# VHH binders against c4kar8: the designs that were tried, part 351

Target 1, 263 residues: c4kar8
Amino acid sequence: MAELSTPSPASPAPLDGGRGDELEKFTLRGARQILQLLQDLITHRGLITAHTGGGHSFMTAVLKVDEERGRVVLDPSPDPQANRRALAAPRLTCVTQLDGIRIQFPLVGLGEGQDKGRPALFAPLPAEMLRLQRREFYRLQVPLAHELSCLLKAEDLARKPVEVSARVIDIGAGGVAVVVPTGAAEFVIGGTLPACRLALPDGEPIELDLEVRNLNRQTQRNGTEQLRVGLRFAALPRAADTRIQRYIFKTERALNAKARGGL
Short names: E, the ipSAE of ESMFold2; O, the ipSAE of OpenDDE; V2, 0.75 times the mean of E and O plus 0.25 times the DockQ between their complexes.

## First folded at step 20 (VHH)

Design kg11 (framework vhh_vobarilizumab_d1; at its last fold request DockQ between E and O 0.66; V2 from the best seeds 0.72)
Fold by ESMFold2, fold request of step 24:
Structure kg11 (fold): chain B 263 residues (1-263), chain A 125 residues (1-125)
Amino acid sequence: as target 1 above (263 residues)
Amino acid sequence: EVQLVESGGGLVQPGGSLRLSCAASGFTFSYYAMAWYRQAPGKGRELVAVITSGGSTSYADSVKGRFTISRDNAKNTLYLQMNSLRPEDTAVYYCARVEVWYVDRSGTTYEFDYWGQGTLVTVSS
């Protein structure tokens, strides 16, 4: 019932501030760490997507960091309109990757001028930088052939216990998304579903507590309504985490091999 | 390597005029904003005028309307035309290269990396 979606954009999208509490533990605020990470981006010539808001962005790079003056120097866009949007924006959200690590940081107070005779953009050092391993932001779309399911121990409208077998549609390090028939159970955002069981292909089901994070009603091809439930892992033992990561890695590798075809 | 050589200073009576020149070498002159600074006896340095690579100019309030900064990129030369000179203009005048400049919400920033040897301007009756 998974519909074919449009291809993802070519540039990395910013992680939304709506995940602020979830991402805070990956946020660097120490001056030394920030300077080192910026220097790493300079050394590796990291390309950065700078988002100005309203779906607009441009490609840039950190040209230098001036520790004494507390500022960064960025490559301006060849498009004057992009530079104008950047200068007008209250914040420039910079997104890039370095050696498989996702990096995101804000720049505010942007200025325009020259550094050693060359056009450049200037900003104070960022107060924070987000640094994430790939597993911390990736969600695998689960192939239908795997028939991954999660047994939810929930309640019906009368607050009576019910068990609902839900198909897992995506999975990541922090949780799963599942689909259930409308009316199969009552779900409350923020509610906890204890002792649910996630069935992976390799071994015994994983017992875990889930927290409801979002609910969306969806209509299938035949007009039947279903409920998409976003679920967070409340606590995840290391062994369970390892099995989930192994499943994601093996599945992604298999999907990539099929997509490539011959050489 | 980078050299800035000022000339054109001298003794002049109040109300007189002088034109200072600065010959630049060792870098691509046309890429850089350039400036004149002065230092009067017993006083700190004062920024007098700036001209960007694109020809935009700015002046200290103390000289506005009397001094004109200009450049000739073909000759790698910076000029300062000084009219209606006053005894308070007595100073050593330095040609300077702007390393960094930018405009943000707080205004314009100029940062300099090279100065010349200076040329003395004395304005006395």
Scores: ipSAE 0.650, ipTM 0.852, lowest interface PAE 0.7, mean pLDDT 86
Fold by OpenDDE, fold request of step 24:
Structure kg11 (fold): chain B 263 residues (1-263), chain A 125 residues (1-125)
Amino acid sequence: as target 1 above (263 residues)
Amino acid sequence: EVQLVESGGGLVQPGGSLRLSCAASGFTFSYYAMAWYRQAPGKGRELVAVITSGGSTSYADSVKGRFTISRDNAKNTLYLQMNSLRPEDTAVYYCARVEVWYVDRSGTTYEFDYWGQGTLVTVSS
């Protein structure tokens, strides 16, 4: 009875050295570019996931960029333990999204203190920022228990408007993958599905426009055929983006806790 | 408008004591770290003492054991109790609001955005 070693949840693969050339194209190293991008993050009040290592992370935001002093100011975690981990970490890996583009940057040399009477984390400006235009956003596999759904407004084969309730199987900052019964609607790659409704567990459905990016027919173990539809968020409202990011973060944290033997 | 007004300076004999006060206004005093620094004639500015919003204190080595920084948040007042005064303590003493402070692996950084007009302390026989 060969114990099939359940593959350990893939730590985000170290950026393997071989994709180095492609990654360089998306890496910003110019001081002005870095400052501008950080300022954009401030302007958009984007939530940042800060990874401290060991599977630990916390939510933060860029509060201030000080060009003269060459430093960035971050919002500390409300969890003192998370802040301690951040300060102890040799490197903080910050991940966020701006305008559907994944942004990743390292911070080193973190300090803790106050800015204008408010608790804050301090770090030197990042030496580099990765701006990934490509859609390979990390997608969270949605736990079946969460029962995420998306009401799709599509057309059938006769071009008649139809509403299809689709199960969300994965979700990321840039979009969702859903499964629908075969023949429920016609989907065209590059087509827009307007005024769809994404149902999250934490509140009212989010109305959003979706763009069809890929279509894959899948046969289930029971022999039933289903269509997997990859959908990009089109013109996602800021409030919706925040809710989605919060859901992803919360779910990832819960999954990681469970994987570590936490009840 | 942020205002810091120092008082309590004067002439004192070596070994004497003096208490400085700084009246703060125009901001939420209790949220900010506050500091005393001094400038002796012909010398640069020296940070003397810092007190955080939480009440943690730090002192220059030159004044450790002799000076005590304290605050009364209800009165929006910063204090510097100076004991065992020495001629080398002669300086203009300034109250300062700490805009930014942080501790990292390299040490502690303090940045100030407001300071008072200062109060002169002269230690002379």
Scores: ipSAE 0.827, ipTM 0.928, lowest interface PAE 0.5, mean pLDDT 89
ESMFold2, look of step 20: ipSAE 0.614; ipTM 0.855
ESMFold2 (binder alone), look of step 20: mean pLDDT 83; pTM 0.821
OpenDDE, look of step 20: ipSAE 0.806; ipTM 0.917
ESMFold2, fold request of step 21: ipSAE 0.636, 0.616, 0.643; ipTM 0.852, 0.836, 0.844
ESMFold2 (binder alone), fold request of step 21: mean pLDDT 85, 84, 85; pTM 0.840, 0.825, 0.838
OpenDDE, fold request of step 21: ipSAE 0.822, 0.823, 0.824; ipTM 0.926, 0.928, 0.928
ESMFold2, fold request of step 24: ipSAE 0.593, 0.618; ipTM 0.826, 0.846
ESMFold2 (binder alone), fold request of step 24: mean pLDDT 84, 85, 85; pTM 0.832, 0.838, 0.838
OpenDDE, fold request of step 24: ipSAE 0.826, 0.826; ipTM 0.929, 0.928

Design kg12 (framework vhh_vobarilizumab_d1; at its last look DockQ between E and O 0.71; V2 from the best seeds 0.71)
Fold by OpenDDE, look of step 20:
Structure kg12 (fold): chain B 263 residues (1-263), chain A 125 residues (1-125)
Amino acid sequence: as target 1 above (263 residues)
Amino acid sequence: EVQLVESGGGLVQPGGSLRLSCAASGFTFSYYAMAWYRQAPGKGRELVAVITSGGSTSYADSVKGRFTISRDNAKNTLYLQMNSLRPEDTAVYYCARVEVWYVDRSGKTYEFDYWGQGTLVTVSS
């Protein structure tokens, strides 16, 4: 009876995938900036997902920032076990969103107690906060089941207009990566593909202009060669941006729920 | 307005006992941790004892085993039972409300936001 080791739910990989250098541009280390951002979280009552490791997390909020004492006060979980895990963890990874911008920051040295008669968690101020201003760097891997597609208006080798239906493999606020059959069209880096149509599950296709940013030939497991095309959204309308962001958020939430065994 | 009023201080002989009381008003007493601290003449303030809202207690080493901090939430009153009093216990004793307390890997932290006027305890032969 081989005990099927249930694969430990992969901790959401820290956004480590971007070159360390690119993340540095979005990392706040200034004391004033950190304090301001934490204050903004308080003002907006931003819900924070605090990750304790091992695939465990709980919902919290910043209740107070004490600049003089260099501490942050968090709302404890209603689950005592979650609080125990938080206190035992060498580090909390806090993740939240403010105005559509992902914010991530570590907390270390967590303690428990009370603030003005209310139970609270206490930690030193974070040394750094990651503010991803442009979700340009976050790419959601599109689940195969969603079958997102983008109709590309391109040219063939003879410069004849062609329409290519491309599968979307990843999507972010800044663009999409698609796969097309080799030879389906000619793509030029820096070239613009006008009036393309991105199909999302939630409604009518979005018409948008796309700029070719990268081209990579990929060989599939079956030996078939495909062209991966990285495309940037050119002049994306606000309404379209909102729809894309909503899709990404919804999909991420669903994936996370599934990873937690909820589905 | 938050008010803390200490009582029960006085003159006592070495080895004697006193019970201090602190009447609290102006806040939900049962939610707050409370503390006693003392200040001897010419010395700094010393934390004597703390009691959390849940009834957990902590004592300074100098008073451990001799003093007992307790609370009556129905009466909004904090108590300090002092037994086996020593001349070195002579001080003004203050009741304090704990605004913030927390425990982390480095230890316990207490911060106070209100205190009483104090009551004098003199231990002398």
Scores: ipSAE 0.798, ipTM 0.913, lowest interface PAE 0.5, mean pLDDT 89
Fold by ESMFold2, look of step 20:
Parts: C-alpha cells; structure tokens; sequence
Structure kg12 (fold): chain B 263 residues (1-263), chain A 125 residues (1-125)
C-alpha cells in the first residue's frame, strides 16, 4: 500500500553518476584516517543520512568507534520500519557534512542490538570514506530563465557530423548535465565529443572537449521523451574553470536574494 | 560501582532442581541484557543463558528445556531455574552483565563487562 508523501527540502544524496574514477583521489582507505574521521563525526555530533535503497533513508549519527573490535556503533531510527529496512539492506550508504566538507561511506553487515544498555546499530568499520570539498560535489541546478546551452558536436547513426544545441540542466566543477530530444544524436558512454561550446551568460562561449558519462531516458511533463546526457569536462583550462565557478557563485547569490524577498 | 552477587548454589542430586539468584547494584538493571555462564572443573567458561532487557532469551544447547533464565527488574535480580540437573552441570555459575550485544547476518554477539564471584553447583549422588 502506497504511503502519502510530502516533498522535502533537498537532502544529501549519494554521489554515483559517472564520477567514480574522479572520486578516487578523495577516497580515504587508511585505517588511521578512517578512524580519525569517524571520531571527528562523533565529536562534532554530525547528523548522517543513511540510505537503504529504493529512495528510503533515515537520520542517524556515529555514537562510537571501537578500533580493537573493528566496528562502528550507530544511533537507531525511532521509526521501526526504517530500522528493518536498514537491517535488510545489503549496503547502507551514509552521507553527511563536517565543516562544509561532504563525507560519504558505505556500511555492510549491519546488526541491531545494544551498547551499554542503549539500543544501537553495529557494523564493521567502513573500508573507505569519501571526503569532498563543496566544489568537488556541488551541482548548481541551472534556472530555466538563464537558457544555458551547450553546442554538442556529435554524430548520427551513420557516423555523419551533427550539431545539437542542448539545454544545460545542471553544472559543476567537473561537468554538466544536458537534455536533448531522443534521437538527436548517437551518444556512447565513454565517447568523446570534441570542440563543444558551452555558452555562459557573460563572455564568449567556452570551447571544450566533453566525455559522455551517463545516459538516462526521461519523460517531460508533457509526455515527450528526452535524453539526459551527463558530460565530463576533459582537461578544463583554469580560465574556463574560473568562469564556471563565478557563474555558479553569482547565480547562487541571485537565487538566495530572490528567495529571501519572495519568502 | 557495579556489583553482581550470586547465591543459591549447593549440593543437589541428579534429577533435582536449584534456583540461582544474582543481586545487581550500581547500575540501571532494567537497561541491560544479563547472562549466566559456568565453569566446570578443569574446563573453560561456557555461556549458559542470556536474557535481554526486553525479555528475549537464548540458551546453550546443553541446557535447553531444562534451564530457564528470568529477571525481576523491580528487585534488580537475575534468576536461573535449573531443572533435571545432571552431573555434567556441576560448575561454578557466574552472573554477568552484557556490555554489548547485537544480531547480524553472522549470528549473535555477546560481550560482558562485569561478573560476580560465582556460586558453586554440585550435582552428585
């Protein structure tokens, strides 16, 4: 039976889409580093969103780390259904932030019990923890009014050149996501689109090479099918990076100012 | 200061019954899982029974159906009712407080932080 749901404010979601090899340099695998970071979360009472899959999550915190026994102790949910989902999940993906730094780590082998008379969840220490500055994970949702576009120099099925003007739906330090009509061009994950042009509101378009990282078929509100294309910037020049970060910063400030005046 | 004091041990004939008590003090008894374990002469310690704060119980295979662990939270007392006693049950019985317990896919884990001095149970003709 379907539950009635309410839209919630943006919550931290796991980082997955096409960034695996880029994230490796931000991944901690040293036991001492992992223990220290978990201890920092305890000290700062960091709230953690624990994702159980299927769009479900619950709020938790690291209560303690036991180095000798190689385990972490978590706060259980007050919602018994959330705890049951967590225990049934093959993997719990924990996401949080400490001092503006995004932290993400997996827990496997979750158990339920007590620590010193208090209910708790238990898991082996994570084998890795992801630690990212805001710049490394943030994606600005581009306002529709900006009509940001990227000219893609791609090919059709017959290997003939085709240019597609794609609307940019989000933008970050490492790439953009765009939408195109289904069938506008052939896109292959791992393929490179050379000499594309990203049009920012100020200045000349930026010429850059893009790599296709993911493809998702989507249905618009009007029922029209479109393709969401996740694109990575290849070898982004510093000047281009600066322009992109400036656009993101200015747009965020403008959106925040309007929200205050409109709320 | 946590204290656990066992009593009720003694000499009993095979087939007989005995009830052990453990008086607990120095902590909020109702919050903790509690356990009995035993040590027979010349042998290592064996976990006998566990009762959680919620009243769920677990037993060693060697005592299932014969022993019953229970608790009285109002009196801060843990009990072990031992029926159909056998000479193999001869041991010093210890009351223990469970510091950590949990159940995962690998099974049950119990870790103890305090235990008593023990009470001797001898089963012989």
Amino acid sequence: as target 1 above (263 residues)
Amino acid sequence: EVQLVESGGGLVQPGGSLRLSCAASGFTFSYYAMAWYRQAPGKGRELVAVITSGGSTSYADSVKGRFTISRDNAKNTLYLQMNSLRPEDTAVYYCARVEVWYVDRSGKTYEFDYWGQGTLVTVSS
Scores: ipSAE 0.629, ipTM 0.853, lowest interface PAE 0.9, mean pLDDT 87
ESMFold2 (binder alone), look of step 20: mean pLDDT 84; pTM 0.831

Design kg13 (framework vhh_vobarilizumab_d1; at its last look DockQ between E and O 0.70; V2 from the best seeds 0.71)
Fold by OpenDDE, look of step 20:
Structure kg13 (fold): chain B 263 residues (1-263), chain A 125 residues (1-125)
Amino acid sequence: as target 1 above (263 residues)
Amino acid sequence: EVQLVESGGGLVQPGGSLRLSCAASGFTFSYYAMAWYRQAPGKGRELVAVITSGGSTSYADSVKGRFTISRDNAKNTLYLQMNSLRPEDTAVYYCARVEVWYVDRSGSTYYFDYWGQGTLVTVSS
């Protein structure tokens, strides 16, 4: 009777330093913003995974923010060894989620003590907090080899219905960006394109309504002008959302594997 | 209401001994770290000794080896045994409840939220 060791859920790998520039947009450095976010974590009783390094982590929570003293108070681990590791660590990497948004922040200078008779861990307020907006804002650059397309149901300048096959250049949980030939259709920001069809590699096209959110003229390297259309998913069925997310995840994994020299 | 009442102060000759007591009420005494601090005439407050809820003690260098902080949780009482008293020990001694304390790489930090009225200790020949 081989005890199937249930694979311990792989601790989410610390977000590899994606391009420093993109993370900066999601990094809070304002004292007030940091305090507010920490307070929100307290209010929501958000569980925090504190990483101490070496693959070790423990569960904690923010118990209190002491603004006057510039300290954050954390719940100690029930495991004394975890607390010792935390105190010995030069830095804690705290990871949590609030309203589906991943939050990450470093704590340095951890100490142990008591707050009003209760054991606690103490650290200076974080200098920065990373708030990764929902994957809704993450846009996967679609590999050219995937040839994703979206059939747009639009109107021409004469308001005649036209169907335009557009190449998808990026995709996220919230929408797609496509490129169309200039003059192929008339797009109005805020306009809805009903019953469009997004073609994914893994099955039948997804029928969906799209809202035009952005229009940008782009000149290609060859001098040809194209229209980039940013489209939001107006009403995405759950099944479609799942398929899109799966595609994004699979593609990202493949791209990362390739970048690591695995293919 | 949290109350801290010091007693045991008085006049003592150099080299003498005194035992200060602090009666605590209005909170769960056993959960809190407690401290003694003193204020000499014309001087600032000086932390003398701290005892954690677990019984760990810390002393100022000026009193180390001469003073002993202790607690009786059953009696809700904090003590300061002072031996080998010196004229420089003359001060008002205050009992204090430690609201927050922590120890990090930089050292120990204590914040107090309640203190007593103090008891005068005079060391004079």
Scores: ipSAE 0.808, ipTM 0.913, lowest interface PAE 0.5, mean pLDDT 89
Fold by ESMFold2, look of step 20:
Order: sequence, then structure tokens, then C-alpha cells
Structure kg13 (fold): chain B 263 residues (1-263), chain A 125 residues (1-125)
Amino acid sequence: as target 1 above (263 residues)
Amino acid sequence: EVQLVESGGGLVQPGGSLRLSCAASGFTFSYYAMAWYRQAPGKGRELVAVITSGGSTSYADSVKGRFTISRDNAKNTLYLQMNSLRPEDTAVYYCARVEVWYVDRSGSTYYFDYWGQGTLVTVSS
């Protein structure tokens, strides 16, 4: 079975909850909006990946919404272990895509039973639903051959200025993720790194301000420790945004052509 | 068309026994959870017992140990065996089909969509 290099437009993995402030403007909380979106999923027969934690998930669908009783009705898994994990989980994170729009919502208080003699899962209506267009959630995995880097203007452990050249591992409309050696600099979630420089393969590096959104410590297979730093673009000029989108588009096109043998 | 017909009610002495039957038609009986509920004169409905399609049972505290719900899927029939009857068991007993049920961390929830005309059980000296 051949491995594909082309990413799927539908991504089943949940978006990182640590991006909460950048996602809030895409979060629906109105009861009527939530009911309509759930109904749209039913009408278009949207397949949903339901995440139970620990890297486990199963495929489901919204079978109906019972507005009077305040319940959403889900298709149970044919795998009994998946159903048991779902029922035991404190929350079920549902992820799907409809017409190029990514939809994510939590369900809590999951129960099992029957609807008109047919097995089903039941949950209270979600209190919120995340609704994102591709631009709002997509992150390109940067090919190593591009050697994309970002010069970070940060501080060391002694609070002295230091410049760190960080490899960019993914890039999207709202930010980048980079890796640096552990101890190369101190990063604080919510901190701002002014006047950093993002080096794209063509043209001059882009000067931009970055905000630290998340930090993940990693140990490489060779024993070297590195830090994954999630960075949001602060106040991105339109020209810089255009260059980033152009890079993403060109790179996706090249990767898609390679996956289909088009070169 | 769904039809539920109860039978087996009557007058019995305290401590006596009765067996209620419910003949079901118009649907695939084996797919549905079924229930008995009762209503004493001037009182609200009380759920007495439930049996799921898989045969699991549950009972109201007031009848636990005295009443037994059962089903015969080959005959499309629901039963309630009532032993050690008391005057407070006097009620009209209804067979009901469960439209929706689920069990979550807060307990069991049942919604009913069809019931019969009922059969009167009177427990009196």
C-alpha cells in the first residue's frame, strides 16, 4: 500500500485548545445557530470523527436532533470497545468538514440506548460549535528541502537579548510553529517577540512580530532535546500575508503534483 | 398500525397473584423495549417495570421482589407477573412501547409513544 504525500483537505484531528483566543471569533454559542448547523450536518450526511482521548477515535454521524428534549442522537460504532471508551470519556470531541468548512464541537454526558428500537448514542446539545473555513485552520507542513527558518529575537535564561534561528515546521495564515534547541532562549506563553524575520524561499525575509501561543518540550531520537514553539502573527501587513499565502499555495500545488506523479 | 391490548386484570385478595398479558401487533416487537405503568384513581402515572429488547429488566422500588416483567418475542407478548399483591397495587395497568430510552451517568430515561386501553387490577379483601 503506497504512502501519499498529499495532505487531505479534511483533517480528523481536533484543533489545539490552546488556540482559544484566536478561535473564539469562529465559535458559535447561539442555540439557533447550533441547531441549524447540526441540522446541516444531518442533511448533508456529514461523517464525524469522534475523539475519546488517548489517541482513540471512531466514525459517527448525527442521526437527528431532538429539540424538545434537548438531545443530539449519534450513530454508535460497530466496535464495542469504541462505544465503551466514548461512554467512559468525560467529553467527546467531534470533528468534521462540510463544504470546505471545518466543524468541531464537544459533547458531554453521553448515554447509550435506543431511538425507535434502533441502537443510538445520546447527548445534550453542545453549548458551542467551532466553524472554520480552510484559511482559518489550515497549516502547511513545511518540506525540509525548503529550509524555512525564522530568526527569533528573544531573551536567554539571564534575560539578555539573543537571536535564535528556528526551523519552521508548519505555517498557516495565522502563524508558524518552529523548533529550537532546549535552552536556546526563554519563551513565555503570551509573550511577544518583536521584529522577528521569516525567511521564505524567494524574496527578502519578512519582518514580523510574533506572540508565543504554546510550548512543547520534545526529546529527539538521538537524545537531543528541543522545544516546539507555536507562534501567532501579530499585526500582519497585507503584503506579508500575500507572500505567505502565495508560498502555501505554490508548495501545496508542488506536493499535489508529486503525489500524482505529475512531475 | 401499532396496537397493544392488555388482559388479565381482575379482583384479587391481598397476598394473591395475577399475571397480566399484553398482545402487541403492528411493529417488530423484538426491536423495542417495553414497559408496564399503572395509574391509581385520581393519581399520576407510575412506571412499574421495563424490559429492554435484550432482556434486561428494571423495577420501581415499590414492586421490586414482588413483580416480574418478561416477554415472549415469538408470541409478541409482554407479561407482568404480580405476586404478594397489596391494596396499594390497585390501579389500571398499561402496557407501553418505549419510543426512546438511554442510560447515562444521571440514570435511565424513558419516553413512551404507544399504550393500550389498560386492564384494571383491584386488590381488596
Scores: ipSAE 0.609, ipTM 0.845, lowest interface PAE 1.1, mean pLDDT 87
ESMFold2 (binder alone), look of step 20: mean pLDDT 83; pTM 0.826

Design kg14 (framework vhh_vobarilizumab_d1; at its last look DockQ between E and O 0.73; V2 from the best seeds 0.69)
Fold by OpenDDE, look of step 20:
Structure kg14 (fold): chain B 263 residues (1-263), chain A 125 residues (1-125)
Amino acid sequence: as target 1 above (263 residues)
Amino acid sequence: EVQLVESGGGLVQPGGSLRLSCAASGFTFSYYAMAWYRQAPGKGRELVAVITSGGSTSYADSVKGRFTISRDNAKNTLYLQMNSLRPEDTAVYYCARVEIWYVDRSGSTYEFDYWGQGTLVTVSS
């Protein structure tokens, strides 16, 4: 009976430097915001996974925030070895969740000590906190029955303007993925497609600018080749954003209701 | 209520010895780090010695090798054995409870929340 060694959950790959610009939108650097978020972690007794490097981590919590002294107090591990690793690490990567939102922040300059007779770890306040709203990264797989489409204004190989009707396969707050026939248009990563039209079920198409982020050739089960195009919303009006969010929410709710046997 | 009461101060000749005591009450003494600090006339407060709950000790350079901080948790008492006293050691000595201490790569930090009334040590010929 070969004990299937459950692969140790891969340490979340360091946020690759190329996504830096997108992550900036979710990075809190304001002192007040950081303090508030840390206080919220305290209030909710949020458990934090502290990564010390080398695939090692331990569970901790924020016990106290000292604004005047610019420090955070953490619960030490019951494992002395984990604490030693934490203190030796040049950086502690803290990961937690609050209200379903992933929070990540670095701590540097850890010290060990005591607060009011209790062992504790001390660190300067983080310079930044990453708050990843699931909503922004969440991509709804569009039900085939909804037949969402996006009219893409692109160019062909001859740089002639062409309009391509693309099926939307997934949608999120930040963009859409569409499929187009191979050869329908030429797409360039980083290129902007102006004045495209996203068709939602709830009304008139939304006019928006799209930026090409990804291109993937996919072969369907039937042998037909399609191009999957990942598109970012370049300039989304507030009203359009609201409509997209509403669609996503409504659709998710419907899908969840079906999954629970309510239909 | 937290109370710290120092005793054992007095007049001593240079080269002499004194033992200071600090009686602690109103808290779980064994859980807290304790410290001695002193204030000489016309000078600021100087940290003299610290002892952690685990018994680790640290000293100011000025008293290193001459002074010994110790504790008896059963008696809730902090001690400072002072040997080879010098005129420069003349000060009011205070017992203090360490509310917060931590050690990092930059050094040690100590914060105090309670202190005694002090005991005067005079080193004079």
Scores: ipSAE 0.766, ipTM 0.895, lowest interface PAE 0.5, mean pLDDT 89
Fold by ESMFold2, look of step 20:
Structure kg14 (fold): chain B 263 residues (1-263), chain A 125 residues (1-125)
Amino acid sequence: as target 1 above (263 residues)
Amino acid sequence: EVQLVESGGGLVQPGGSLRLSCAASGFTFSYYAMAWYRQAPGKGRELVAVITSGGSTSYADSVKGRFTISRDNAKNTLYLQMNSLRPEDTAVYYCARVEIWYVDRSGSTYEFDYWGQGTLVTVSS
């Protein structure tokens, strides 16, 4: 029974599109750190999804790392067309998981050839690798029934203080996304909203400083305009972090129980 | 046990031709890319030509159009046909096995792990 084991972890789509600044603190840039992480992937024979763009990807693995030459060697695809796409792509985005840790790294300058007579792909060492736990990228979609809200202390067009009660649509370890009526306040990407109040179901609202990270306008079916505001926790006290993580855990368990029960 | 033995060198007049051979043993010849390189008196080594296991070839600009690399996998033999020889082609020619090769946007990379004792080619009037 040596071959029966838990399935390999899924390798989700690359993280991008408005999260790059939020992920900087989880990005490895040191040569030794990068080499060690690549060696760990070799040791665990980690299966990697390599994305070539246009929705195309193929499965690969890191076969070896050459520190002196600054080079990685990858397993080529048995599909010649996948290899051709990889070589044509300006960047190969590699995604995998190692013991519940998500790993993502770019390879540029991909080449094809042979290592001791066997086909292989070659690239310079990546300049960076993203390494993070589930909590660092997971966002809970907040159930409408919870009516989770955040009181934003913002400014109107005339720079006068306004308070806006915003519905929280998702929440994670690093921040929230909220919706507000269009025109309720003026938001500036990079701006800080001090002393906002996040209302969780249990206990008193949490006072937080929030930073605006992204803005997206939405039109609802009834023609109503609203603004989706992505907010980062600027400084998060440990107690507040614990309450947020507890809410996420309890809500996720409740949603999973409902999915199993079917009622 | 890897052995590479070159032959076919000699003295030839400018404009003449020579055919070099390299007998390979101790490994599965058909799996490997193979190369010729040369070293002229008092100079460093120059890569002359490469042939991959699939038959693709690459040449130094200095020999392009005059030299032809080929292989016979059934005989475990690498060849270099040298035509229109010039005094500048005078060198010891070495057969080499390619350990690693790849082509990327910056060009080709070749790394060798075994090579022979060489065969002398002298082009002189």
Scores: ipSAE 0.590, ipTM 0.830, lowest interface PAE 1.0, mean pLDDT 87
ESMFold2 (binder alone), look of step 20: mean pLDDT 82; pTM 0.808

